VHH binders against F-box/kelch-repeat protein SKIP4 (SKIP4). Designs and how they scored, part 7

Target 1, 358 residues: F-box/kelch-repeat protein SKIP4 (SKIP4), of Arabidopsis thaliana (Mouse-ear cress) (q9m2c9)
Amino acid sequence: MACIVEDPQRAGQSNETQIALISGVPDDISKSCLARVPREYHMAMKCVSRRWRDFVCSDEMCDYRNEFNLAESWIYALCRDISGGVFLHMLNPFSSRRSWKRINDYPYIPMREGMGFAVLGKRLFVLGGCGWLEDATDEIYCYDAAMNTWFDVVPPLSTKRCYFACETLDGKIIAIGGLGLNPNAKRTWDIYDPLTRTCKSCSDVNIVPEMEDSFVMDGRIYIRGGVGGSSTAVYSASSGIWERMDDDMASGWRGPAVVVAGDLYVLDQTFGAKLTMWCKDTRMWIHIGKLSQLVMKQPCRLVSIGNSIFVIGKDCSTVVIDVENVRKNKMNGVMVCSSIPKTWDDDIDVISCKSVAI

## First folded at step 20 (VHH; from u05 with S30D)

Design t25
Fold by ESMFold2, fold request of step 23:
Structure t25 (fold): chain B 358 residues (1-358), chain A 119 residues (1-119)
Amino acid sequence: as target 1 above (358 residues)
Amino acid sequence: QVQLVETGGGLVQPGGSLRLSCAASGFTFDDSGMGWARQVPGKGLEWVSRIYDSGSTFYQDSVKGRFTISRDNAKSTVYLQMNSLKPEDTAVYYCAKFPRLSSWYFDLWGQGTQVTVSS
């Protein structure tokens, strides 16, 4: 163990036998103080005592940090190497020296294609998938970003599936369409509810075939599929129905999408790497600017934190776009951006990226 | 036998108040986290409030400032005081238990009590 186990110094004058979080301080005050420590130091805090480790790894810690409006988002990239091995890289975007770090504890995910990747709270979920010769699976694996460990999730999905859309909405993970042993998989969607540890399946003929991309905006899940992304649909949680996406809105969805502060951005790679934004008021796509650095066609993924878009390409090479700054400060129509160097691991494809706030 | 029994539901006019109670038995109440969830018609379950074994309380944004969760360890009972009720608060309310460190799922559920907010 690299951590020092704290011995109890004094229990105070109580009938209860309990090791205080901080000697001479009521535990509610101690928790308030510990919740204010920046996330980069949380690993060290786990070494102080068993009670500190339990609190830092607990959902109570996350609840306190959310109440204080102190949650910090780090980026996690699901990656594949040339041998087909699947693993995570992690980026603390607030560090003075921003660099990607490999997460070494990833032994239980089979080498698969078409997996779903979703986030709920401090937890990352990898769902489903299939191999070239293997059928689709219903398995769910979870990485706990506070504990820094993987575990199996029970129950599995209701429907074995791969190459499906996967999003989080209203505290639930939703797996939409795709391929599987059930011939109805392409027109079904599973709702995984962690609160009850249940998964249920629904169907709708309006779900588009051949999933390619998805995003969540304003309580709705948008999906794109079909040949060349020609079919779109929208799920509204408030009504529970699937409906047609606005044709004008759909027309500009020609690449990876991300939502920043309720606004939809798309990296249009049709004729170069150009960032565009959907303007709800005018119902038009507007040009924000061009990327100045090389961004590969695939894998090129987008993640937002605050007003920044992280464009993540091969080997986790990353460009950071501050959308408020680039709309004011352009050079020849090219966005002024910062970069984060690629990882040490060469020939790494980025399958998906998500942020986790703790 | 391990169980949770809710009481206090009913019909109330908008702006009114209700107090839900949940009596627990068959487990060490003092070491457990407790919470309330609700099933809104046409939607799935959503958490409403939770109270940790430490006494720390947390609320879903839609009820914050209107609902108060509390516990009485001597009586093995958890309460939900519901004020300024709105029609959208109409739901079946469930008392539930969560593991000490993990509130992301409930591992014991009550049978539920109906709360209806309507004119």
Scores: ipSAE 0.653, ipTM 0.888, lowest interface PAE 1.6, mean pLDDT 83
Fold by OpenDDE, look of step 21:
Structure t25 (fold): chain B 358 residues (1-358), chain A 119 residues (1-119)
Amino acid sequence: as target 1 above (358 residues)
Amino acid sequence: QVQLVETGGGLVQPGGSLRLSCAASGFTFDDSGMGWARQVPGKGLEWVSRIYDSGSTFYQDSVKGRFTISRDNAKSTVYLQMNSLKPEDTAVYYCAKFPRLSSWYFDLWGQGTQVTVSS
């Protein structure tokens, strides 16, 4: 007599009549409407109902906003304080009250020095890292900007890495070089594919040691390292190999780099803060302008949104440069910039910054 | 057993059409987002189209206007109508499931079906 233990749990699927997102409105229309709400109100939207929360937090919401060209880019920065603590900060550059905000500390995410920082979709990834007394790690953490929460990511990196280059290319996260227990790590890169949740490790002797900076341009990853940034290499996803960077281009890469509308900009910090642009046609670096030290303190990082370069310095002091205006105004002089004052009393160094569009 | 089984692949001329089908079993289909991804030999997997449990559909730019994803919950099947096929569409096509509220990764995929677009 096989007692068919009727799993009683099937009974309570109460016909929770799927409460419409908006009363009297079809869900498809409701979603379209909700997707049009500005990002600054998304937090409030999550408080309306569980269904609203779920939708706002979903990738479906992001897909709607992308489809409607409504995605809004905010800036996220990994920052280090005087205590050595690493924190994530956020700036809404379109807010009337432009101020940096510290993202709530997820107590369970160890923020370390030497971490990689990458963005895919609405998600921020912090990878690897080390400490004075802590060896390099292979851990990957993900912050969902819509959910405002952290997640562990599996699998980890294939190689434990610290102070490595980290970029996003073709929907994948590329972790390049760095320091670690494995001396060969310096000549390796990992490719993390979030779709398949796989990480592959590759090696190439052309990878530069002691990573200082990286950027993505025209489907290629550029890396700079070596003693004093003397070594450069270029990765092509199509070939899967690292090549030598053009000498003329490499010669002007003397600080943080950012790509805006396909053009490369570098903030040369050797003697002040000079913004330069690589001209592909002439194969020359063009001086764009000088930033006042009064408005920006080194060290600086760069991030771009649209046609604007955000220069983020010490204490998250931020200068915004409109590249379109710079191109129009052959201004041989002081760049007219808007500044966002620091909001904190504490000394903060910017380690890395990225933009996330939602 | 939880599985996805793709059918409908084959050889087609440029400008031709194919309809892929994916039969799902072993899980609650109605509550699941479904999608199609493709892989060109030597390249990584790329998503092609997604359909949420709500019925919302999204496409990669490369296939917009040409491909249509649909689902039949009664049959636990997802479809990909591919029109105006190009040689660049040649790939192994995989049916995939993604988790609730997230289309970030596939938690289940099929064995794939070969689509070849050639003159």
Scores: ipSAE 0.856, ipTM 0.948, lowest interface PAE 0.6, mean pLDDT 89
Fold by OpenDDE, look of step 20:
Structure t25 (fold): chain B 358 residues (1-358), chain A 119 residues (1-119)
Amino acid sequence: as target 1 above (358 residues)
Amino acid sequence: QVQLVETGGGLVQPGGSLRLSCAASGFTFDDSGMGWARQVPGKGLEWVSRIYDSGSTFYQDSVKGRFTISRDNAKSTVYLQMNSLKPEDTAVYYCAKFPRLSSWYFDLWGQGTQVTVSS
């Protein structure tokens, strides 16, 4: 039974004479104009008319903005408070007043841990997880960043998972490993295809258990897990197989990882906060700099926009590192960083961070 | 019956051209976004081109400048003109309908037509 997800937007197409988006302007030109409006004003645009709202919320709007290279990336953080509640915070990095804002409460998923967090287009996905008294789940929740709404009706994962790696590759969401009731789940991975709304499960013996971190680089998925992060694997979409990661590269992966302009950066949090870069040519890890413990509260997550790395710690304390500047100013290991002040109460843990371009 | 039927696939030499057609029936075509996707054996489905009800068209980067999507509302038909075909364009091509205001998933698709580009 194909659950026809009735698009709640089937409200009555009253024959309202298709009022032009902009009076006296053809709709195609109007759409082009509207698409050029900065993202910070999109909320206000939705208040102009129903037609404006529909367009701003549409994938067509995103396609226009992508086509014109107008897409703006904002940062979204999946967070947990002291009560165990899960919620999304958003940061507009282009704002003159850079501050985190709470978006919406996570749909009634009480106290889940080990959730996956993924982005496809303008949509964020929260996947799986487990509760204190609940086993791993296969549930997927979708947040549309343009609509600013949650959707509960997403096909589930093929396998119930918690504490698994979650990445996007080639327009698909990849859920890898993790814990669950099924002992074999640790060596399985799911491919969720939003186009077909299907999830395929695969198995590979090279998948490492207990996922700690993952990243995508050069069309490959890298995963780290095991006791103390001692086990690594690499997935190639071309071959469909998992292989062991090279030891020289794996040895420096000692914290959150992010890829910037094709280069891999890792924040080593073992003794302070050290940013390191993997040099592909020399096959060595290069020390980039140290972050002050005064400006960053561990544990931290990384996300990149353009040439900037955002280091996001406890209470969403944020440090911004310009990679280009750091590379140029190799002077004495000091990184030039900007900080974004905390705007809310203490005791917020950042579970995962992603950027969404609209 | 709600249905999409693709035609126009076949074998073509590199650099050649094909025109795919998709006939739609059983729904209000004029108000529907349409598109083409393709699947290479052993790989996932990828979108190729989209045409909204407004007539706005978008393309995957790999086919930009070579492929042209169009629609004829009077005939309830979507077309994909494929020029300068390459071996990597070899796939099963599917016509698809998108939900209102969305293009991220298919709520209806055809059976597909095989396109083979080979010397």
Scores: ipSAE 0.827, ipTM 0.934, lowest interface PAE 0.6, mean pLDDT 88

Design t25
Fold by ESMFold2, look of step 20:
Structure t25 (fold): chain B 358 residues (1-358), chain A 119 residues (1-119)
Amino acid sequence: as target 1 above (358 residues)
Amino acid sequence: QVQLVETGGGLVQPGGSLRLSCAASGFTFDDSGMGWARQVPGKGLEWVSRIYDSGSTFYQDSVKGRFTISRDNAKSTVYLQMNSLKPEDTAVYYCAKFPRLSSWYFDLWGQGTQVTVSS
């Protein structure tokens, strides 16, 4: 005899029925159509029905958009205002009237400094940092750009840290060095794996310098630190081994860096802002151009979307540079740029900026 | 109890095929997303494939066109058909569940099954 077991929970759930996403249209076709709607309209789509809101906010929506090559990158800036509040600002770079928007009126994150800022898919992570009178923390907060909401992340970092390098590589967030209660924090790094919700702590006898800047290129995290950027190191995620940075590459790394289409760009703000590019094939730095319209106020951060570099300075004042054309033409002097109005009349410092593709 | 149990691993020659199965129990299977992840020896854990409760399927680039994920809701079972296997596919394969709308992490994991691709 077959063994029959009553399961009232399964029986009750088998009778549930959902309303169609679009009347008269199979759900798979509806999802294909909804995934093609430009991101600027996604907020309105959430108001149509509970099923529309669930789909627009889901990772399934992101999977469809990635499959169709429809992902649109918006820029998010982690900022501090004059009151010490930490806020997130967002820019849709494709809007006809491009302007920065403040994500929320009140801070979700406690006031602190030296935080890490990283992106995985549609999610932004704020890690660590220290308070005015407090040592470093191990807390992780996440902002979901599709949901437009914050939440706490568990587990925390394995090591409390601030003023550290923080990058995303191979679907994991890597927090390197910094300061904290651990006297050897500068000699450790944490690997946060969101897929398994685990955090692994690693250490190496080699010192990891005080962090000024970092970037990711070709499966490696490049780190610059020390007084005047005198110390450099390279972390290879595939081997877990620290390597020496190429001396010629290091010599030109004199400011904020960004990688575009596999090429390293650096904005050297010494004496009139100079954009340079590291050419891997020739192992030489190439002068791309000078930013004559740039307001020279630190901190400036760089983020790329496609072939465009966004230079984001104080008050979120923004200049956009298309480097594919200027690189190919080898232009010197004044670069052709567009600008985006600064944010509201707050005295705002940009801590870090990242792009999020949905 | 809440559980995922994988079967179907083994040794296969390059170019061969295997079919992995994962039996689920103790949760509402029909409303859950399911997926496969793998741990390559000496390397980290990575996702391989996802199937949403809707039936929509997605794959990491390295396995697209070679692997097929499917589900049988009547048997509470998810499958991974692996064709044209390569030595780099050698790994422990895990069946996993994700929250219905959030596939960026897996909240229930199986014990894993070894797949070895070798001459």
Scores: ipSAE 0.646, ipTM 0.880, lowest interface PAE 1.7, mean pLDDT 83
Fold by OpenDDE, fold request of step 23:
Structure t25 (fold): chain B 358 residues (1-358), chain A 119 residues (1-119)
Amino acid sequence: as target 1 above (358 residues)
Amino acid sequence: QVQLVETGGGLVQPGGSLRLSCAASGFTFDDSGMGWARQVPGKGLEWVSRIYDSGSTFYQDSVKGRFTISRDNAKSTVYLQMNSLKPEDTAVYYCAKFPRLSSWYFDLWGQGTQVTVSS
């Protein structure tokens, strides 16, 4: 019995003369104007009127901003505290006062581990996970960054899983491998389609167990797992199959990875913190520079915005690397980076980081 | 009965044009955002174009400048004018409705119409 949750908002649309968004201005023009307001003011805009709130929170707003090339990427970090509580932190990298801010508490899954984290449009998804004494789950929670609210009215994964790779490809969320009650779950992936709100499960023997890291490059999903990250695989959406990753490329994947403007970067943490780049033409890993250990608190995650790599470590301590500048300066030495201070909260582990453009 | 019915699909040569129509019934059309999605065989659904109740229109990058979405509220019909068609545009095209204030999913779909672009 599919509980058709009747959207209670269908009640009395009385013919209330829809008050114009902006007095004396057609709504289309008003919307165009509102869409040009910087993201930092969107919260204030929601306080102007119900119509403003609705528009600012709408996908239409995002579509306008995308059309105008005004979308601003902010960084969101899925974090865990010492109590096991899960929450989101947000960073506006364009702010003069760059600081991490804790957003609404994760309402539904305290003390979960091994969760997937994905972004589609203005929405963040927290997928799966397990507890110390709890089995893997198929639950998906969604946070709307424009609304600044969580909602749980999302269909579940096809397979309960934790410690899996989670990526976005072609507007879909791909949950790959991991652990679960079903031993075969380790060699499965789920494709969640938000357009249809459906999840499809697939299997392939080439999927590696015990996922450590993943990234998307050139329309392919790369995964690393196994004992010490010894196993790699590549998924091609065009073929629908998983293949082994090339050894030359796999050999340099010795830490968190991020793609910047089509190029793969890895923070090699085997001996310090070295930023390396995969050169597609020569099929070699190139050393870009070294990060000082003084500025990095492990474990760290990487996220990119434009030509910048954000290295986000414990307590959301952040180092910002301008890749273009570093490449130009051929600095074989310690990279000069800007830093963003840690949060006020202590003992925060960063599970995953993603950027959301609004 | 709530339904969407697509028409206008067919076979066309590269560079040709088609106009798809979608007739809506069983719901308040004027207050509904509408869109088109397509599915290539063996691939997932992808959105093509959206038109909000306000009349605002948006397009996937792959079709931008070639396709035009429009609506006639009096006829409860949404249209997709497709110009400069390419073989890559070959797909089943679906008319769909998305809920108010949210265009990230569709809550009503048509049966689809086949568009084939081939020499």
Scores: ipSAE 0.861, ipTM 0.951, lowest interface PAE 0.6, mean pLDDT 89
Fold by ESMFold2, look of step 21:
Structure t25 (fold): chain B 358 residues (1-358), chain A 119 residues (1-119)
Amino acid sequence: as target 1 above (358 residues)
Amino acid sequence: QVQLVETGGGLVQPGGSLRLSCAASGFTFDDSGMGWARQVPGKGLEWVSRIYDSGSTFYQDSVKGRFTISRDNAKSTVYLQMNSLKPEDTAVYYCAKFPRLSSWYFDLWGQGTQVTVSS
């Protein structure tokens, strides 16, 4: 460690050069004001001063916005182009021109498949996967949506895995099952705790080796695994154990799923794209409506914001479904739809979609 | 030498109060964020509250309105006033430090102090 020489002028300079966030306003009031600026202007705010940039990019900004119910959700799609490059597209669903924008490229990894995609706060995590002629990896990359930058995350996953279920629950990222060279690892799950920067591995004989889909509902992770969804399981955080999924509920899980205010919706693409909802009162799946042929011809991903379901297909072609009336009237409700045009980047596969609230 | 030392834990009746204190040494306290986390029996570690170098305070939902975090920069000390305690608050409480701008992880931890709220 280098010897540090004390400098009285350095101490005086630090005190004398501290600039208020807003001239004539105490910093706590300034932060309250800055936190109220709509998210679409946050990039411009970073250009005002170093202190503004630091605050806009900070977790303190997010805490203020969440505390005052000011957070705005934008959608991020993890995409792959024809060359095998992975990148993010972003959609501000509140703007008058709702269009997808390509943002910072994910660190290039040729032909990597089966990656996990999860959100915690303002951060998007890409986990694991397997490359061309390569085994699964344990690497974790993080995109900070406030800073618009990627960085490596340490430690890596405890278990190298691909084609696994990946969800956020109780402030932690849970990576479940999947494939890798270690056969016993296929019946494990990793719990990544960002707060302590630790990753713990757990095991259970009930975990299937290849995950197809998952969702989180009521503090539980629901998993459909095996080829064609041949098995299902439920991880309950409150009990810490794995359980069987309700057979009636499992029978209707025939496509991508999303939860809106505690109600489970599934897009069944078997014969035209059909949106269904699990009705707990009758314990039956209810047909809500049929989507356009554009959605039917492509693999689709679902993400929700408020009472809106975003159905995102090839090239980020998007149908927005407002289910507010359906939720109020269930069997008698009508869904309201709108569309968002595909992106300029042709031949893009959408790997996964998440929303980030800042 | 660089350390966080918690005091004030103990046994308390439901509805009672405790004040936890955490004395910091060996780093520039004024430039750091501080927080409390707890390890609930049978569950993982969870954050409880945090206070930024600016003085801004935030709480998890289950303790909001009952717990108050504060800091005294002159004494390099952070406090957690815990009121209306419930049996569910029983845990080992850790004082922790985070970098000024990033509270997504804590980079210095205390040894923890037991808080027990009997039935």
Scores: ipSAE 0.638, ipTM 0.877, lowest interface PAE 1.7, mean pLDDT 83

Design t25
Fold by ESMFold2, fold request of step 23:
Structure t25 (fold): chain B 358 residues (1-358), chain A 119 residues (1-119)
Amino acid sequence: as target 1 above (358 residues)
Amino acid sequence: QVQLVETGGGLVQPGGSLRLSCAASGFTFDDSGMGWARQVPGKGLEWVSRIYDSGSTFYQDSVKGRFTISRDNAKSTVYLQMNSLKPEDTAVYYCAKFPRLSSWYFDLWGQGTQVTVSS
């Protein structure tokens, strides 16, 4: 019986030998190892080689880290300085000495108000907004937290808008209502699909809120609008259906909201600084604890990492609440919190805060 | 020209299987990431799976364990083996290419192939 012999020749082409990620290790195993390096060292990894920089900056790195349940969430605050310039501060909440750091990438973000701020994967999106003398815009800017750089996103929103609700749901960015050149912007919402780089506009005259405040819970976007938050609605992105928000739930939504492990928390500052939680079983708001008023100036922004709520005020002054600790020890006592110093920058307003997992 | 051509769609019973194929031409296949997305009726597009040029594979949670993506660089072909199909898997399935480092968007799409799962 005749046999086939292995041909060692590569006629007409040579494979350029690429420097291995780790010498003597197959690249798939090397990627598994590199993905386990804590995020605080990723900047240094970019300096090892072009292959390391490419992998650390890639979505493949994020996919590996998610697969291994190794993603680390850092906090990004969208800020405005005295001149009206818009920029980011970043906080590594796992650092032994936690401090806010300004992202000093090339500044190209327009001096705008009423912008949307959303996160998808390792990317932060700043959408829309308007200036003092400038019309509302449909522009979208993206910050890639792995590359540590900004770029323009194309296409823009279908509708120029500012002061709108903006959330990520089911891998899409949804911009709801607001103000703009088109007075009907209040009656529309845009669904931006980053995957296809398309934007779909939808309309419904009966559901669009007058104001923008929102959170995402259980696959739904909750929005609050009108004077004093008098209008509320719930949007299910999977069906495109608007629903009425529970009146009892809506009544306690009197400040910034955040969801921790499926539970809705609100910082209520109408009669002092109180953290409250919506209890779905009893349909009641329960008091969790008080914050020191001296460290928190309104407006405050909330973001969660694990079981901790980060309450971020002016100049990025931050209080960290471990809700599991407060709930286990005392349900309605004074909250035991740690703090993170404000930034060194001049008078900085915090527009919005999000976490980015890599 | 540059294109992606899907085959293998059709009607299948719940619990059944299908294998989709996607033939690529007009670009450097070996250096590209490839993936599948689907258009569910009345819903937007969603990603299903992706395979990097390295061979690393990843899946949306709803299909993990049931679907398998693979590639054959010699044939410039990507496959999607779909097992244990459910009615909610009914969709138009698109083969797509993503830039090697950035899988958050697809920059080349096929024409799509219909998969229908019904009793």
Scores: ipSAE 0.641, ipTM 0.883, lowest interface PAE 1.7, mean pLDDT 83
Fold by OpenDDE, fold request of step 23:
Structure t25 (fold): chain B 358 residues (1-358), chain A 119 residues (1-119)
Amino acid sequence: as target 1 above (358 residues)
Amino acid sequence: QVQLVETGGGLVQPGGSLRLSCAASGFTFDDSGMGWARQVPGKGLEWVSRIYDSGSTFYQDSVKGRFTISRDNAKSTVYLQMNSLKPEDTAVYYCAKFPRLSSWYFDLWGQGTQVTVSS
C-alpha cells in the first residue's frame, strides 16, 4: 500500500481562472519568453506572481532553457568554516562583478566531513559523511538551485560512507568507495537513480580504498585513492566493471583533476601550482603552465565551464584559466589568468566545487 | 486504483514505427506531467520524453526528431509515436507520471511494454 502522501497543498486550488502568465499572451509563448530571461533575474521573476515563481522553479523552465541553449552555469562550492559549519557559496562567473555569495546555510549537517557532492540538472546533492562523534552516514540532502531551497526527502545511500568519490554518470549519482562501518564499503559503489529514487549497491575488488579524487571522462569514471594516491581504477558503464587505469596516465594524476572539452587537466600542487594536460594521442602529460601562488591559496578544487577552468582555493579565492588562451600563449611558463577575490569570510575551506546549469 | 498501463509494444524492423499508448487511471490526469522512460537490459532507466501538463514536450537527444510524445486528456492517455526505430531503441518502455512542477523523478510508472527492433 504505497501511502500516497497527499500533498496538503492541494486543497485550495479553486477553479480560479488560470491567470495567464503574461496578460494577453498564450502560456506557451509566455513560457518561451520567460525562459529566455538571464539567470541573474530569475530571483526577481519569482516575485512577480505565484505562477511565475512556479514556472521559474520548475523543471519545465530548465527544459526550455536547455532546449534554447540558454542554460547558464554557475559555480557552487561546498565549504566548511573554522567552526565546522558546512554551507554553499555561489559564483556567477558571467557577472561584471564576480563575487562569491554565501547561500542558504546547510540546515542539516553541521560538522560533517568526507561528504560527497554531486550535481544533476538544477539540483545539488550532499551525500554521506561522518563527524567526530558520528559514524559514516547514508544521508542525502538535495539543494534546488532554482528554488534556492534544501530538501531532506531523498532516499538514502545503500551504504553508509564517508571520504568517498562522488560522480555523476548517465543521470545517476555514483558513490564510490570510502570509509564506513562496513569493512566492505571500501570496495563498494552505489548507484543512486533519482528517477526511481532507488539506490543500488555493487561491489568490485578493483575499487581503491581511501578516495582522494575522481573525474568523469568519455563516459568513464576515474578514481584515485590509496596511500598517496597510489591506486587508480576506471569504471566503464558499458561493461559495468572496474579496470586498472593506464600507468602513464595515473603517474601524472597528482592533484585535482577536471575535464574540459574532453581533455583531462590536472593541477599539480606538489611544488607550486602546475597545470598539466593529458594528451590522449601521445599518452603523455603536457605541461601547460604555472599559477602564481600569490593569487591562490591551497588546497584548491577545480571546476570547468566551457573552455575555462576555475581554480578555487581557500576562502574561495579563484583563478580563471582560459584553456584556449593558455594553449596559444605559452609565454615563459606563467599562465595569464583572471582572478576573483576571496569571500569576506576568512578561514573557509572548499570541500568541493560543481557547476549548475540553469 | 492509481495505475498506468502501457500498450503498443512489439517487434519491428529497423526503420519501422510503433505507437505506444499509456492509459492512466486513478488520478487527475490533466494536471499531471507525463513521460516515457526506457530500460535496456542490464542498464539503468533513462527518460525518453516528457510532456508537461501545459503540453510542452521535451525529448532525449537520442530520440529527437524520431519520437513524438502526445497526450489526450479526454482519454487520460499518453502516446509515444516512435519513427525510424533503431536497434538501440530496443528496451522496455515505461509510461511515467511526474510530480507537480518536477520531472526529476517518477511518482508513478507502469509495468512497461517491450519494444524490440531487430532485422
Scores: ipSAE 0.876, ipTM 0.956, lowest interface PAE 0.6, mean pLDDT 89

